# VH-VL binders against Jerky protein homolog-like (JRKL): the designs that were tried, part 7

Target 1, 218 residues: Jerky protein homolog-like (JRKL), of Homo sapiens (Human) (q9y4a0r168to385)
Amino acid sequence: LQPEQIYNADETGLFWKCLPSRISVIKGKCTVPGHKSIEERVTIMCCANATGLHKLKLCVVGKAKKPRSFKSTDTLNLPVSYFSQKGAWMDLSIFRQWFDKIFVPQVREYLRSKGLQEKAVLLLDNSPTHPNENVLRSDDGQIFAKYLPPNVASLIQPSDQGVIATMKRNYRAGLLQNNLEEGNDLKSFWKKLTLLDALYEIAMAWNLVKPVTISRAW

## First folded at step 9 (VH-VL; framework fv_patritumab)

Design d11 (from w02 with light chain S33E)
Fold by ESMFold2-Fast, scan of step 9:
Order: C-alpha cells, then sequence, then structure tokens
Structure d11 (fold): chain C 218 residues (1-218), chain A 120 residues (1-120), chain B 113 residues (1-113)
C-alpha cells in the first residue's frame, strides 16, 4: 500500500472550557470563573494518512444528544462528525459507526481523487474502545483496520501524542485570540463559550496541524 | 439595577405583522439570552423564542414560520416580529432575560408587558 | 415537547398555613452530569409580569422570602409556602428549561380562605 493508503487514528479527551494556567482542573472537571466546578469534556479522535495530506474531519463525542447551541445549525454542516455518549467517551458502537459512515466513505473519495486504488488500512492500538478487527472492514473488504502489537504501537503512539499536543495548543491559542478580539473579560468569555463555538475552534486547530508534523509522527 | 423597557403597536388587524422592541438598561446585555414570552388574557405562559448577542436564535416550533427575533447589540435592544396575526395572537407580550448554563434559560428579569389585541 | 402539569389548578389556604403546589414533567429534567434539575418557579401578581422565585428546582432567588422553598427531582417537583401571607395571593407557574421549547405549567392560583 502507498503511504496515502495507510491511516492512523488516535483519541484524546478535551476540556473545551478550561485553560490549565488560568482555570483549575480538579479530578477531570474544569472550573469556570464565578461558577461551580463543571464537567465540560468531550472526546476527540483525529485521523490522517501517513503523508499527512489527508486529515479526516474530526470525530467528537459529547454528552448532550441535543445541545442547545446546535439548534440553529444544520448538523450536516458541522465542522466535525458529532456523536453523543453519556460519559462523552468513545465506545464500541460509536467507533464502528465512525468507521462505516465517516472513515470508509472519506478515504474512498480521497483515494479516488488521487487516482489510487480504493484500498486502505487503518492502524490502531488494541484499545477496549475499538471493535473486533473483523467488523472494521468495508463491504468489499478493501478498506480495513489492523491492530498493532503493543511493542509496535509504542513506536507510533509517542509521535501521535505530539500531533494531539499540537492540536490542543492550537485550540488554546485560538480561544485566547477570540477573547482578545471580542474585548471581553475572561469570566464573561468563558460563561458565553458554547459547545458549537468550541467545535469550530477545535476544527480550526486540527486544520492548522501541518502535514509535516503528521508525517514525522510515523 | 437591571430594567427592561418594551414598546410597540398594541392594536392590530388580522393578517398584519406584530412588531415589538425591548431595550435593556443597567446591566450586561452580552452575557445573556433574551426571550419573548406571551400570555393570552386569563391563560398561561408561552415561550416564543430567544436570541443571543451573535444573532443566534431559537424559536418555539409552533410559531417558527411566523416569528423573527433580531438583536442590535450596539443599542442593547432586541425585537420581535410575528407575521400573519390572528385573534389567537391576542396576548400580553413580555421580553425577559434568560440566565443560562448550557441546556436552557430561566428568566430573572421581565419587561412590564405589552398588551397586543388582534381584532377586525 | 416536555409537558408541564401543575396540581391543583386552584388552592385556598388560611393565613399562616402551608400551601403546597405540585408540578410534573412528561420527561426527566434532571441532567445526570451536573446533577441539576432544570426547573424554575414563578409568582405572578394580577397585572404584573411573572417574578422568579426558585431556579434549579430548589435554589431561592435573591430577595425571595425563606417561606418559599422548592423540592423534588426528575419529574416531580413541589413549591412550598410554609406560612401563607396576604402578599402571596398570586398565580404560580413552574417552568422547565432542560430542552427547547421551554414550557410552563398551566398555573396554580393561590387564594386566602
Amino acid sequence: as target 1 above (218 residues)
Amino acid sequence: QVQLQQWGAGLLKPSETLSLTCAVYGGSFSDYYWSWIRQPPGKGLEWIGEIYRSGETYYNPSLKSRVTISVETSKNQFSLKLSSVTAADTAVYYCARGDYEYFGSYFDYWGRGTLVTVSS
Amino acid sequence: DIEMTQSPDSLAVSLGERATINCRSSQSVLYSEDNKNYLAWYQQNPGQPPKLLIYWASTRESGVPDRFSGSGSGTDFTLTISSLQAEDVAVYYCQQYYDTPYTFGQGTKVEIK
């Protein structure tokens, strides 16, 4: 398989309403100035090919099935692929839905656009949130997942962590820039920040991760 | 002290458009959602819709086809337009401040109300 | 939509006695992650706009007398006036704000016996 046909996906938690150096984080919860401790967490999954030239739309798992901030927004036009789960954690069902509905179609379209065979492998660690390898396969069998042994995964995971760290830095910088541009004090800014605002900001943060940063992670 | 002052035409004929405006004094405009809520004479309360400083709106689905809420953040004002009125739209219309934590708003300050009568 | 039903429709209570108003939602308004009930109570005097009494089912709004208290969780809520005073003659409404459209109960009229 060409490097364009080899993908990796990695998951991380994001406290989207929390800045570590300014706002306390206590036992997986963020505190917002002037309010009680609130759990404002989502799970983010980023996926890209080995060249870094194809970055998939971010997968985001949040708690709310019907976030009020989404009411005026067409879900087909969200900058991310949004799923809901009670703990805002990835699970077997969501991972499988993402693979079937998002990963396979988008990879197929990308490869077709490049004149490459519509064949691809998704390299994953053996996380409990990942379904059995046999169910992560396209109908024609050409696009499929393969789990890496723990020792081999370790060679990739530290580099994947670097990509995640870069995205999170970009997210924090974008939030601070928005606060400066609006001229609001920190308390007012954080009170007003909606999940929809955060989704646009994290999508921008992912888009700002350079292909070379991703390709070096391999 | 926060005060909401509302105004607009109170007498309408069927098929006309209702237009009401609410101005906010003495407090933060940008930190809240702003709602319109109505009450027919002798009846209960019905939420019409809300708006945020960004222009983001949420409407009661029963009224969505006829309702437009707009905001002028520079003037600390927001307005309601309800088209194609009928006698069923006769009510006292209130503007209200929505304090929120993510899943919705409760209303801590209300305007005095404007009685709107729709009659031929 | 979440339907809010109050009981009774009207209540006559002697001065100094307890008044109890019930509110039931057609689905839970408790959000498990923050453990808050998205439920508010309002008092409306004749000719006046509603006034917020209680939010988060049991948090009393600033300036509201201690005789007013809210309780309940999930789908069943109660507003209690421990010792009715003359100025408490009003219509009381519950409101859910868990989902849009926000919905109100039909109201409970409290009168002096």
Scores: ipSAE 0.006, ipTM 0.453, lowest interface PAE 12.8, mean pLDDT 82

Design d12 (from w02 with light chain D34E)
Fold by ESMFold2-Fast, scan of step 9:
Structure d12 (fold): chain C 218 residues (1-218), chain A 120 residues (1-120), chain B 113 residues (1-113)
Amino acid sequence: as target 1 above (218 residues)
Amino acid sequence: QVQLQQWGAGLLKPSETLSLTCAVYGGSFSDYYWSWIRQPPGKGLEWIGEIYRSGETYYNPSLKSRVTISVETSKNQFSLKLSSVTAADTAVYYCARGDYEYFGSYFDYWGRGTLVTVSS
Amino acid sequence: DIEMTQSPDSLAVSLGERATINCRSSQSVLYSSENKNYLAWYQQNPGQPPKLLIYWASTRESGVPDRFSGSGSGTDFTLTISSLQAEDVAVYYCQQYYDTPYTFGQGTKVEIK
């Protein structure tokens, strides 16, 4: 398999509506000036190939089935692949749906566009939220997942904390830039920020992660 | 059969904080939005705000600076706090279940209402 | 905010006669992509909470008599009671749920002539 045909996916939590402070950052909580701590969280999964040249559309799991901020936007037109789950955690059903409906079609199209054989492997750690390896296969068997042994997975985390940290840094920088460009005070900005706004911003943050940052993580 | 039971203080003095709680029995708690709606004596209905199981809230802008709605999903309860009350806050307060498709809620079950009187 | 205006403020109708209540929104409450009007109607008897009658402008709530019907689209909506009965004496409210804050009409009081 060429590096273009080898993919890895990694999950992280994002507190999307917060003003970071030293205490809030340490304890994973968010604070808005003049208010108590606010905890608003989604699960994000990023997926890319070993070259870093193919980054898949970000997968986001939130709590609400029909967020009010989506009123003017169909889910098909979101900058991310959105799923809902009561705990905002990835589960077996959502992972399988993402694999079948998002991963396989997008990887197939990418490989076709590059003139490569439509064959790929998705390397995963052995997480309870990941389905049985046998069900994560395309109909033709050419695109499939493989679980890394625990000792190997801990050594070669291809979508590691460096990639995720860069994405989160880009997200925070983008939020601050939007506040500066609009001329809003910080309290007003955080109060107005919707989940939809955050989804556009995190998609941009993911898009800004350089291919070299991803390939270096392998 | 869904039933909403509400309780809280009925008599307040100006500047105090109104606190009401609504408990939901029967049906699903997690699949709906939960609202507070008030009605001053002899007047119409005013929506105060709504909450989802996640803690996600939407408030009426006219009350946003004074209102807080919280949810306790383990108890199937949600609560309203309205600070700095005045005589204008005298009303019957209702909790209600918001059924929704996409983004907006209509109210299919209501609590009995709690009369809140604000007087010196 | 979306302003909801009902007409008339009150009407007196004889038993068995048709009662018609109108509701106007200051902007469209139609979500074109799904062809859904975000409009509901409620009945309120003295000393009781409102009861849902109609949602999605024309869908009758379970258990509501078929003499109640809703119609309209966009900004103009009508609640019709085809044959008024004694228990229909109440105040009726329309509500839009297209945008927050959700807003109600001022109410229409229906009385027996």
Scores: ipSAE 0.000, ipTM 0.443, lowest interface PAE 14.8, mean pLDDT 82

Design d14 (from w02 with light chain K36T)
Fold by ESMFold2-Fast, scan of step 9:
Structure d14 (fold): chain C 218 residues (1-218), chain A 120 residues (1-120), chain B 113 residues (1-113)
Amino acid sequence: as target 1 above (218 residues)
Amino acid sequence: QVQLQQWGAGLLKPSETLSLTCAVYGGSFSDYYWSWIRQPPGKGLEWIGEIYRSGETYYNPSLKSRVTISVETSKNQFSLKLSSVTAADTAVYYCARGDYEYFGSYFDYWGRGTLVTVSS
Amino acid sequence: DIEMTQSPDSLAVSLGERATINCRSSQSVLYSSDNTNYLAWYQQNPGQPPKLLIYWASTRESGVPDRFSGSGSGTDFTLTISSLQAEDVAVYYCQQYYDTPYTFGQGTKVEIK
């Protein structure tokens, strides 16, 4: 398989709405010691090929089925693939749906556009939220997932943290810049920030992760 | 099972600030939006605004410059402040529960109402 | 804002007869993506807060008698009481929750003839 045909996906939690504190935002904390904080959380899954040239639309799992901030927005036009789950974490059903409805079609389109065989492997860690390996395969068997042994996963994917950390850093920087541009204090900004705002901001943060940052992680 | 108890001052003079509090007992506080709705004597219902446990608020544009809704999640309470009152603000004020999973609220539980009279 | 208009303003119906209340929105309250109407109906007795009767235009709230039914879609909605009982004497309000600000109809008073 060429590097274009080898994909990796990884999950992370994001506290997208933090206590209105400059220190909390800069340091990536959602709580300040000694202070109450109301934290809003989603799960984000990042997926890209080994070259870093194909980054899939982010998968986001939130708690609400129809958040108030979505009311005028077609879900198909969101900058992310949004799913809901009561705890806002990935589960077997959502992972399977993402694989079948998002990953497989997007990978086929990308490979076709590059004149490559529509064959790919998705390398995953052995997480409880990931379905059995035999379930994650396209109908023609050409696109499939493979779980890495714990020993191998820890050795060949240590830089996945770097990709996710870069994305989260970009997200926080974007939030700070938006606050500065709007001339709001941090408390007003925090209260005004909606989930939809956060989804656009994290999608931009993901898009800003350079191919070399992703390819270097392999 | 879910009970909303509300309290606050019922008599105000023009230009003063209305302050009402609603406390939620039984059921979940964190999984809902909480609204204030008013009804002038002999008239219909007017939605004032809503708040979520995070402090996120949505206000009726007609009242936005005068209204503030706040939440104390640790006490399962939320409060309404309406500044610069006039006789037109005389109404029964209700707190009410709205579903958080959808982008709009219908109201399945209501407080008993607080009559607020603004007179000089 | 979405304006809600009810008709009639007042309705006198004999016990056991059908009562029909209409509600019209100035714009559609149908969310086409899930084919649901963001419309609710409330009953208000004198001196009491409103009680939810119907939500999603036609879904009856738990504990509400089956003589109450909601129908309609888009901009035109109806609340029907198939056989009026004495305890149904009240003011009825429709409410849209498709967009903020949430808005209510002006109310329809149902009285016994």
Scores: ipSAE 0.355, ipTM 0.722, lowest interface PAE 2.9, mean pLDDT 85

Design d15 (from w02 with light chain K36Q)
Fold by ESMFold2-Fast, scan of step 9:
Structure d15 (fold): chain C 218 residues (1-218), chain A 120 residues (1-120), chain B 113 residues (1-113)
Amino acid sequence: as target 1 above (218 residues)
Amino acid sequence: QVQLQQWGAGLLKPSETLSLTCAVYGGSFSDYYWSWIRQPPGKGLEWIGEIYRSGETYYNPSLKSRVTISVETSKNQFSLKLSSVTAADTAVYYCARGDYEYFGSYFDYWGRGTLVTVSS
Amino acid sequence: DIEMTQSPDSLAVSLGERATINCRSSQSVLYSSDNQNYLAWYQQNPGQPPKLLIYWASTRESGVPDRFSGSGSGTDFTLTISSLQAEDVAVYYCQQYYDTPYTFGQGTKVEIK
């Protein structure tokens, strides 16, 4: 398999309604609201090939099936692949759906566009939210998942390092930039921020992660 | 056993600000939108606005310039402020629970209502 | 805004007879992606808050008697009480929740003949 045919996916929680301060953003930090504040959370899954040249559309798991902020937006036109689960956690069903409906078709299209064989492996940690390895295979068997041993996965895919940390940094910086452009104070901006706004911002943050950042994480 | 208890000033003079609070007991506060709906005496129902635990709000455009809904999730409470009241704001005001899963809400639990009278 | 119009404004029905209330929306409240009608029905007794009867146009709320049923799709909806009982004397409201602001019909008063 060429590096273009080797993919990795990693999950993280995002508190998308975090009140960043100007000082925190400048220093590359984001502070979570205090314990008296209720935090809005989604699960984000990032997936890219070993070259970093193919980044898949982010997978996002939120609580609501059809958030109010999505009313005027076709789900097919969202900047992310959105799924819902009551706890906003990845589960076996959602992971299987993402693999079959999103991962396999998009990897095929990418490899076809590059004149490569439509064969790929998705390297995953052995998380309870990931289906059995034999279930994560395309109909022709050419695109499939493999689980990394726990001791290897923990060294390669720490949840707060590298690619994910860069994406979250980009997200917080983008929120601050949008607030400055609108001339609102941070509290007013935070109150007006919707899930849809956050999805556009995190998609932009993911797109800003450079291929070399991803390839070096391997 | 979900219960909505509401309170606030019932008698107001024109130009004052209406302030009502609703507290939710039993069940989940975090998984729902919370609405204010009013009903003038002998008339129909008018939706005022809704809030989610995050502070995200949606208001009826006819009232948007005068209405503010706020939430205090640590107390399972949300509140309505309606500024510059007139006699036309005389109504029974209800708090109500709405679905969070879809674009909009139907209301399965309601507070008992607070009669607000605006008079000279 | 989506306008909700009920008919009739008032209805007198004998005990045990069928009562039918109509509700029309100025725009479709059927969402094509989930094939759901964003339409609810409420019952309001004097001095009480409204009580949910039906949601998604035809789903009966838990605890609501079988004699209440909802039907219709798109812009035209009906609430049916198959055999009117004395406790059903109330004002009934339809509500759309397809778009904000959520809007209610003007109400239909059901009385015993």
Scores: ipSAE 0.492, ipTM 0.781, lowest interface PAE 2.8, mean pLDDT 87

Design d18 (from w02 with light chain K36R)
Fold by ESMFold2-Fast, scan of step 9:
Structure d18 (fold): chain C 218 residues (1-218), chain A 120 residues (1-120), chain B 113 residues (1-113)
Amino acid sequence: as target 1 above (218 residues)
Amino acid sequence: QVQLQQWGAGLLKPSETLSLTCAVYGGSFSDYYWSWIRQPPGKGLEWIGEIYRSGETYYNPSLKSRVTISVETSKNQFSLKLSSVTAADTAVYYCARGDYEYFGSYFDYWGRGTLVTVSS
Amino acid sequence: DIEMTQSPDSLAVSLGERATINCRSSQSVLYSSDNRNYLAWYQQNPGQPPKLLIYWASTRESGVPDRFSGSGSGTDFTLTISSLQAEDVAVYYCQQYYDTPYTFGQGTKVEIK
């Protein structure tokens, strides 16, 4: 398979309603002025090919089926592929739906656009939230998932973490820049931030991750 | 088995701040939006606003400059403050549970109501 | 804001007869993506809070008698009581929850003839 046909996906949690601070980064949670902890969290899955030239639309798992900030936006027109789950965690059903309805069709379209055979592998770690690899196959068997052995997966984890760290850095920078442009203070910014705003910002943050950053992670 | 108990001062003078609290017993607090709805004597229903366990609020634009809804999830309670009251704010105030799918709420459980009278 | 208008303002019906209440929204409350009408109906007895009867325009709340039914789509909705009983004497309100602020109809008072 050529590098264009080899994909990797990795999951991370995002506390999307977080003020940028050293303490929030260290403790992995959101803090606000006045010593309040806000734990508004989603799960994000990043997926790209080995060249970094094809980044799939982010998969986001939130708690609410359709947050009120989405009222004027069709879920299909969001900048991300949104799913809901009570704990905002990836589960077997959501992963299977994402694979079948998002990953397979988008990979086919990309490979066809490049004049490549519509054949691809999705390399995954052996997470409990991932279905059996025999289930993760397109109807024609040409696009399929394969689990990496634990010792191989551990060798690439630091590089994958670098891609996620870059995306999160871009997300926080983007939120801060938008707040500065609007002339709001940090407290007003935090009060006004909606999940829809966060989804647009994280999609932009993902788009800003350079192909070379992704390709070096392989 | 879900019951909403509400309390607060019932008699106010113009310019004062109305303060009401609602406590939820016998059911889930975290999976619903919680609303305040009022009804002036002999008139219809007016939605004031709603809050989620996160502190996320949505207010009726007609009242937004005067209304604050807050939540205390550890006690399964939420509260309404309405500032600068006038005689037009005289009404029965209800707390209510907002059930939802996707967006919007319909109200399946209501508190008994608190009559608030604003008079000089 | 979405305006909700009910008709009639008051209705007198004999025991055992059919009562029909209409509700009109100033714009559609049908959401195309889920094909649902964001419309609820409530019953309010004197001195009591409103009680939910119908949601999603036609879904009857648990514990609500079969004689209550909701119908309609888009902007025009109807609440029907097939055989009025004494305990049905109340004021009825429709509510849209398609957009904030949530808005209610002005109410329809149902009385016995």
Scores: ipSAE 0.007, ipTM 0.457, lowest interface PAE 13.4, mean pLDDT 82

Design d19 (from w02 with light chain Y38F)
Fold by ESMFold2-Fast, scan of step 9:
Structure d19 (fold): chain C 218 residues (1-218), chain A 120 residues (1-120), chain B 113 residues (1-113)
Amino acid sequence: as target 1 above (218 residues)
Amino acid sequence: QVQLQQWGAGLLKPSETLSLTCAVYGGSFSDYYWSWIRQPPGKGLEWIGEIYRSGETYYNPSLKSRVTISVETSKNQFSLKLSSVTAADTAVYYCARGDYEYFGSYFDYWGRGTLVTVSS
Amino acid sequence: DIEMTQSPDSLAVSLGERATINCRSSQSVLYSSDNKNFLAWYQQNPGQPPKLLIYWASTRESGVPDRFSGSGSGTDFTLTISSLQAEDVAVYYCQQYYDTPYTFGQGTKVEIK
């Protein structure tokens, strides 16, 4: 398998109404102006190949099937692949749907476009949200998932955290830039920020992650 | 069992600010939108606005310049302030739980109502 | 704003007979992608808050007797009480939740004939 045929996916929570302050960043906390104790969260999954040249559209899990901010937007036109789950957590059913409907078709199209064999592996950790690897396989068996053994996983996933951290940094920088351009005060900006706004911003943040940043994580 | 308990001043003079609070007991507070709905004596229902735990609010445009809804999630409470009241604001005010699956809410639990009278 | 109009304003029905209340929206409240009608029905007894009967036009709230049923799609909706009981004497309201502001019909008063 060439590096173009080797993929990895990682999940993270995004507190999308959270802006880092000097103190919050140091302590890993979130600050929400005008609303002291609650943070709005979605689950995000990032997926890319080992070259970093193929980044899949972000997978996002939220609570509502169509949030209020999505009302005027077709879900197929979202900048992310959106799924819903009561707790906004990834689960076995959503992961399998994403694998079958998003991952396999997009990887196949990418490899075809590059003149490569339509064969790929998705390397995963042992997360409870990941189905048995025997289930995560294309009909022809050429695109499939493999779980990293626990001993190997602990040794060879040293920091995909760099990629996620870069994306989240890009997200927060983009929100600050948008606020400056609109001339709003910080409290008004945060009260008006919708999930749809956040989805466009995080999609841009993911797109801004450079291929070399991703390839270096391997 | 879910209970909504509401309180606040029932008698106001024109130009004053109405202030009502609703506290939620039993059941989840954070997974719902919370609304204020009013009913003038002998008339129908008028939605005032809603709030989510994040502080996200939606207001009836007819009242938007005068209405503020706030939430205190740590106490499972939300509050209504309506400024510059007139006799037309005389009504029973209800707090209500907005259940949702998509982008709009229907109301499955209601508070008992608070009669607010505006008179000189 | 979406205007909700109910008919009739009042209805007198004999005990055990069918009561039918209509609700019309000025714009469609159907989310066609999922075939969901954003319409609810409430019952209000004197001195009490409204009580949810039906949501998504036809889904009965838990604990609501099966003599209550909702039907319709788009702009025209009906609440049916198949066999009126004494306890059903109340004012009934439809509500759309497709768009803010959420709006209610003017109400239909149901009385025993």
Scores: ipSAE 0.391, ipTM 0.758, lowest interface PAE 3.4, mean pLDDT 87

Design d2 (from w02 with light chain Y31F)
Fold by ESMFold2-Fast, scan of step 9:
Structure d2 (fold): chain C 218 residues (1-218), chain A 120 residues (1-120), chain B 113 residues (1-113)
Amino acid sequence: as target 1 above (218 residues)
Amino acid sequence: QVQLQQWGAGLLKPSETLSLTCAVYGGSFSDYYWSWIRQPPGKGLEWIGEIYRSGETYYNPSLKSRVTISVETSKNQFSLKLSSVTAADTAVYYCARGDYEYFGSYFDYWGRGTLVTVSS
Amino acid sequence: DIEMTQSPDSLAVSLGERATINCRSSQSVLFSSDNKNYLAWYQQNPGQPPKLLIYWASTRESGVPDRFSGSGSGTDFTLTISSLQAEDVAVYYCQQYYDTPYTFGQGTKVEIK
């Protein structure tokens, strides 16, 4: 398999409704305003090939099936692939749907565009949210998942943390820039931030991750 | 104190376009959603739609694409247009301020209302 | 759409007595992430716009007398006026703001016996 045909996916939690500051960008932390801690969490899954040249549309799992901010927005026009789950956690069903409906089609199109055989492997850690590898296979058997042994997975995970950390840093920087441009006080900014706003910001943050950052993770 | 002042044509013929404007005084315009809500004589309340300072709008599906809400942030104003009116559109129309936390709006300040009558 | 149903349609109560109005939503308006019920109550006097009384099912709006209270969770909600005053003669509406379109109950008219 060429590096273009080897993919990895990793999951992370994001508290998207937080106050951006230069300190939060630098330290990787967010501030939640108010007299009570109210945290809005989503699960994000990043997927890219070993060259870093093919980054898949982010997969985002949120709690609400129809967030108010999505009203009048076609799901095909969202900057991410959105799924809903009561706890905003990845589960077996969502992972399987993402693999079949998003991963396989997008990988085929990319490989076809590069004149490569439509054959690929998705390397995964042994997470409870990942289905049995026998289930994660395209109809023709050419695109499939493989679980890494624990000792091999641990070697890859530290590098994956760099990619995720960069994306989260880009997200916080984007929120800070928006807050500065609007000239709002921090509480007003926090009140107005919608999930849709966050989805556009995190998609931008993912797009800003350089291919070399991803390829170095291998 | 926040005050909403509304104005517009009160008498319309069937097929005409209803046009109402609401101006906001005494509070932040940019930090809230702004809604139009109507009430037919002797009936309950029906939410028409809302707008944010960005121009982003949400409409009640029951009004079947007849509604346009627009915002003029420099004047702290927002407006309602409802096309192809019929007698069923006869109602008192209110503008209102939507306060929110994560999503959704409850309405803490209302305009006085404008009675719109659609008749031949 | 989330449908809101109020009961009763009208209520006659003597001055100083308790008035109770019920509101039911066709689906839960409780959001587990913030543990809040997206439910508001309004008072409307003849010829006037509605006035906010209660939001988040039980939080009283500033300036609203403490005889007004809201309770309930999920799909079943109650507005209570503990000691009816003459100025409380009005129509009362519940509203859900969990999902768009925002929807209101049909109203409950409160009158003096």
Scores: ipSAE 0.000, ipTM 0.434, lowest interface PAE 14.9, mean pLDDT 82

Design d20 (from w02 with light chain Y38W)
Fold by ESMFold2-Fast, scan of step 9:
Structure d20 (fold): chain C 218 residues (1-218), chain A 120 residues (1-120), chain B 113 residues (1-113)
Amino acid sequence: as target 1 above (218 residues)
Amino acid sequence: QVQLQQWGAGLLKPSETLSLTCAVYGGSFSDYYWSWIRQPPGKGLEWIGEIYRSGETYYNPSLKSRVTISVETSKNQFSLKLSSVTAADTAVYYCARGDYEYFGSYFDYWGRGTLVTVSS
Amino acid sequence: DIEMTQSPDSLAVSLGERATINCRSSQSVLYSSDNKNWLAWYQQNPGQPPKLLIYWASTRESGVPDRFSGSGSGTDFTLTISSLQAEDVAVYYCQQYYDTPYTFGQGTKVEIK
């Protein structure tokens, strides 16, 4: 398999409503208030190929209902693949839906665009939220998942601390930049921040992760 | 089991702000969306908006510029504010529990209703 | 917005006879992913809040008598009362919850003939 045909997906939690100060952004951190931090949490799954040149649209699992009330073209074309779950955690059903409806079609399109055989492997850790690997296979068997043993996964998969940390830093910086552009103080900005706003900022943060950052993690 | 108790001012003048509160007793607060729904005298039901314990809100576009729903999870309460009222806002206002999946709620428990009259 | 239209506006039915109320949505409320119709029915007696009768188009709420049934799919739905009782004299509303804003039909008043 070429590096373009080898994918990795990693999950992380994000407290999307936080209070980034200028100092906190420099340090890569923000303030997350009390019990509200738990309610304002999402699970993000980042997926990219070994070259870093194909980054899939982020998968986001949140507690909130899908924001269908906005009646706009932008809402119909969210910058992320959004799923709702009461605990805002990835589960077996959501992972399988993402694999079948998002991962497989997008990987096929990418490989076709590059003139490569439509064959790929998705490398995953062995997590309770992931379906058995026999279920995670395309109809033609050419695109499939492989679970790596815990002792092997840590050795050959990308560093979570590198790629995910960069994305989270980009998210916090983006929140601060938007607050400065709107002329609001941090407290007023935080009160106005919606999940939809966060979805756009998270997508931008992921887009800002450079291909070289991803490829070097391999 | 589950009871929704609502209160607030029932008589307003045009341009004033309507303020109603709903308190939830006897059931889970955290696992539901909480809605306000109104009914003008002799007419049908109009959904105003909903809130989740996180403070995330969805509003009816026809009322969005005037409506604010807030939640106080420590008290199992949520509140409606509707600004710049007119005679068209005269209605019985209900709070209701939304049982939900993904993007939609149906309403299984309702408060008793509060008649709000806007008179010139 | 998804518009909900009920027919008829009012219905007079003799005690013990069948009452049928129709509800039409301007857009399908059937979600292909879960194969559910995101539609509910409510009963409202004068001076009282609405009471949930049916959700997911055909699932009867706990405590609702079996004479009430819901049917239909996509855009066309029916609430049936198989044998009208005196306590069933009320206004009935359908509601879609497939998309916000949630919308209700205009109501159907059921009266004794």
Scores: ipSAE 0.000, ipTM 0.443, lowest interface PAE 15.7, mean pLDDT 81

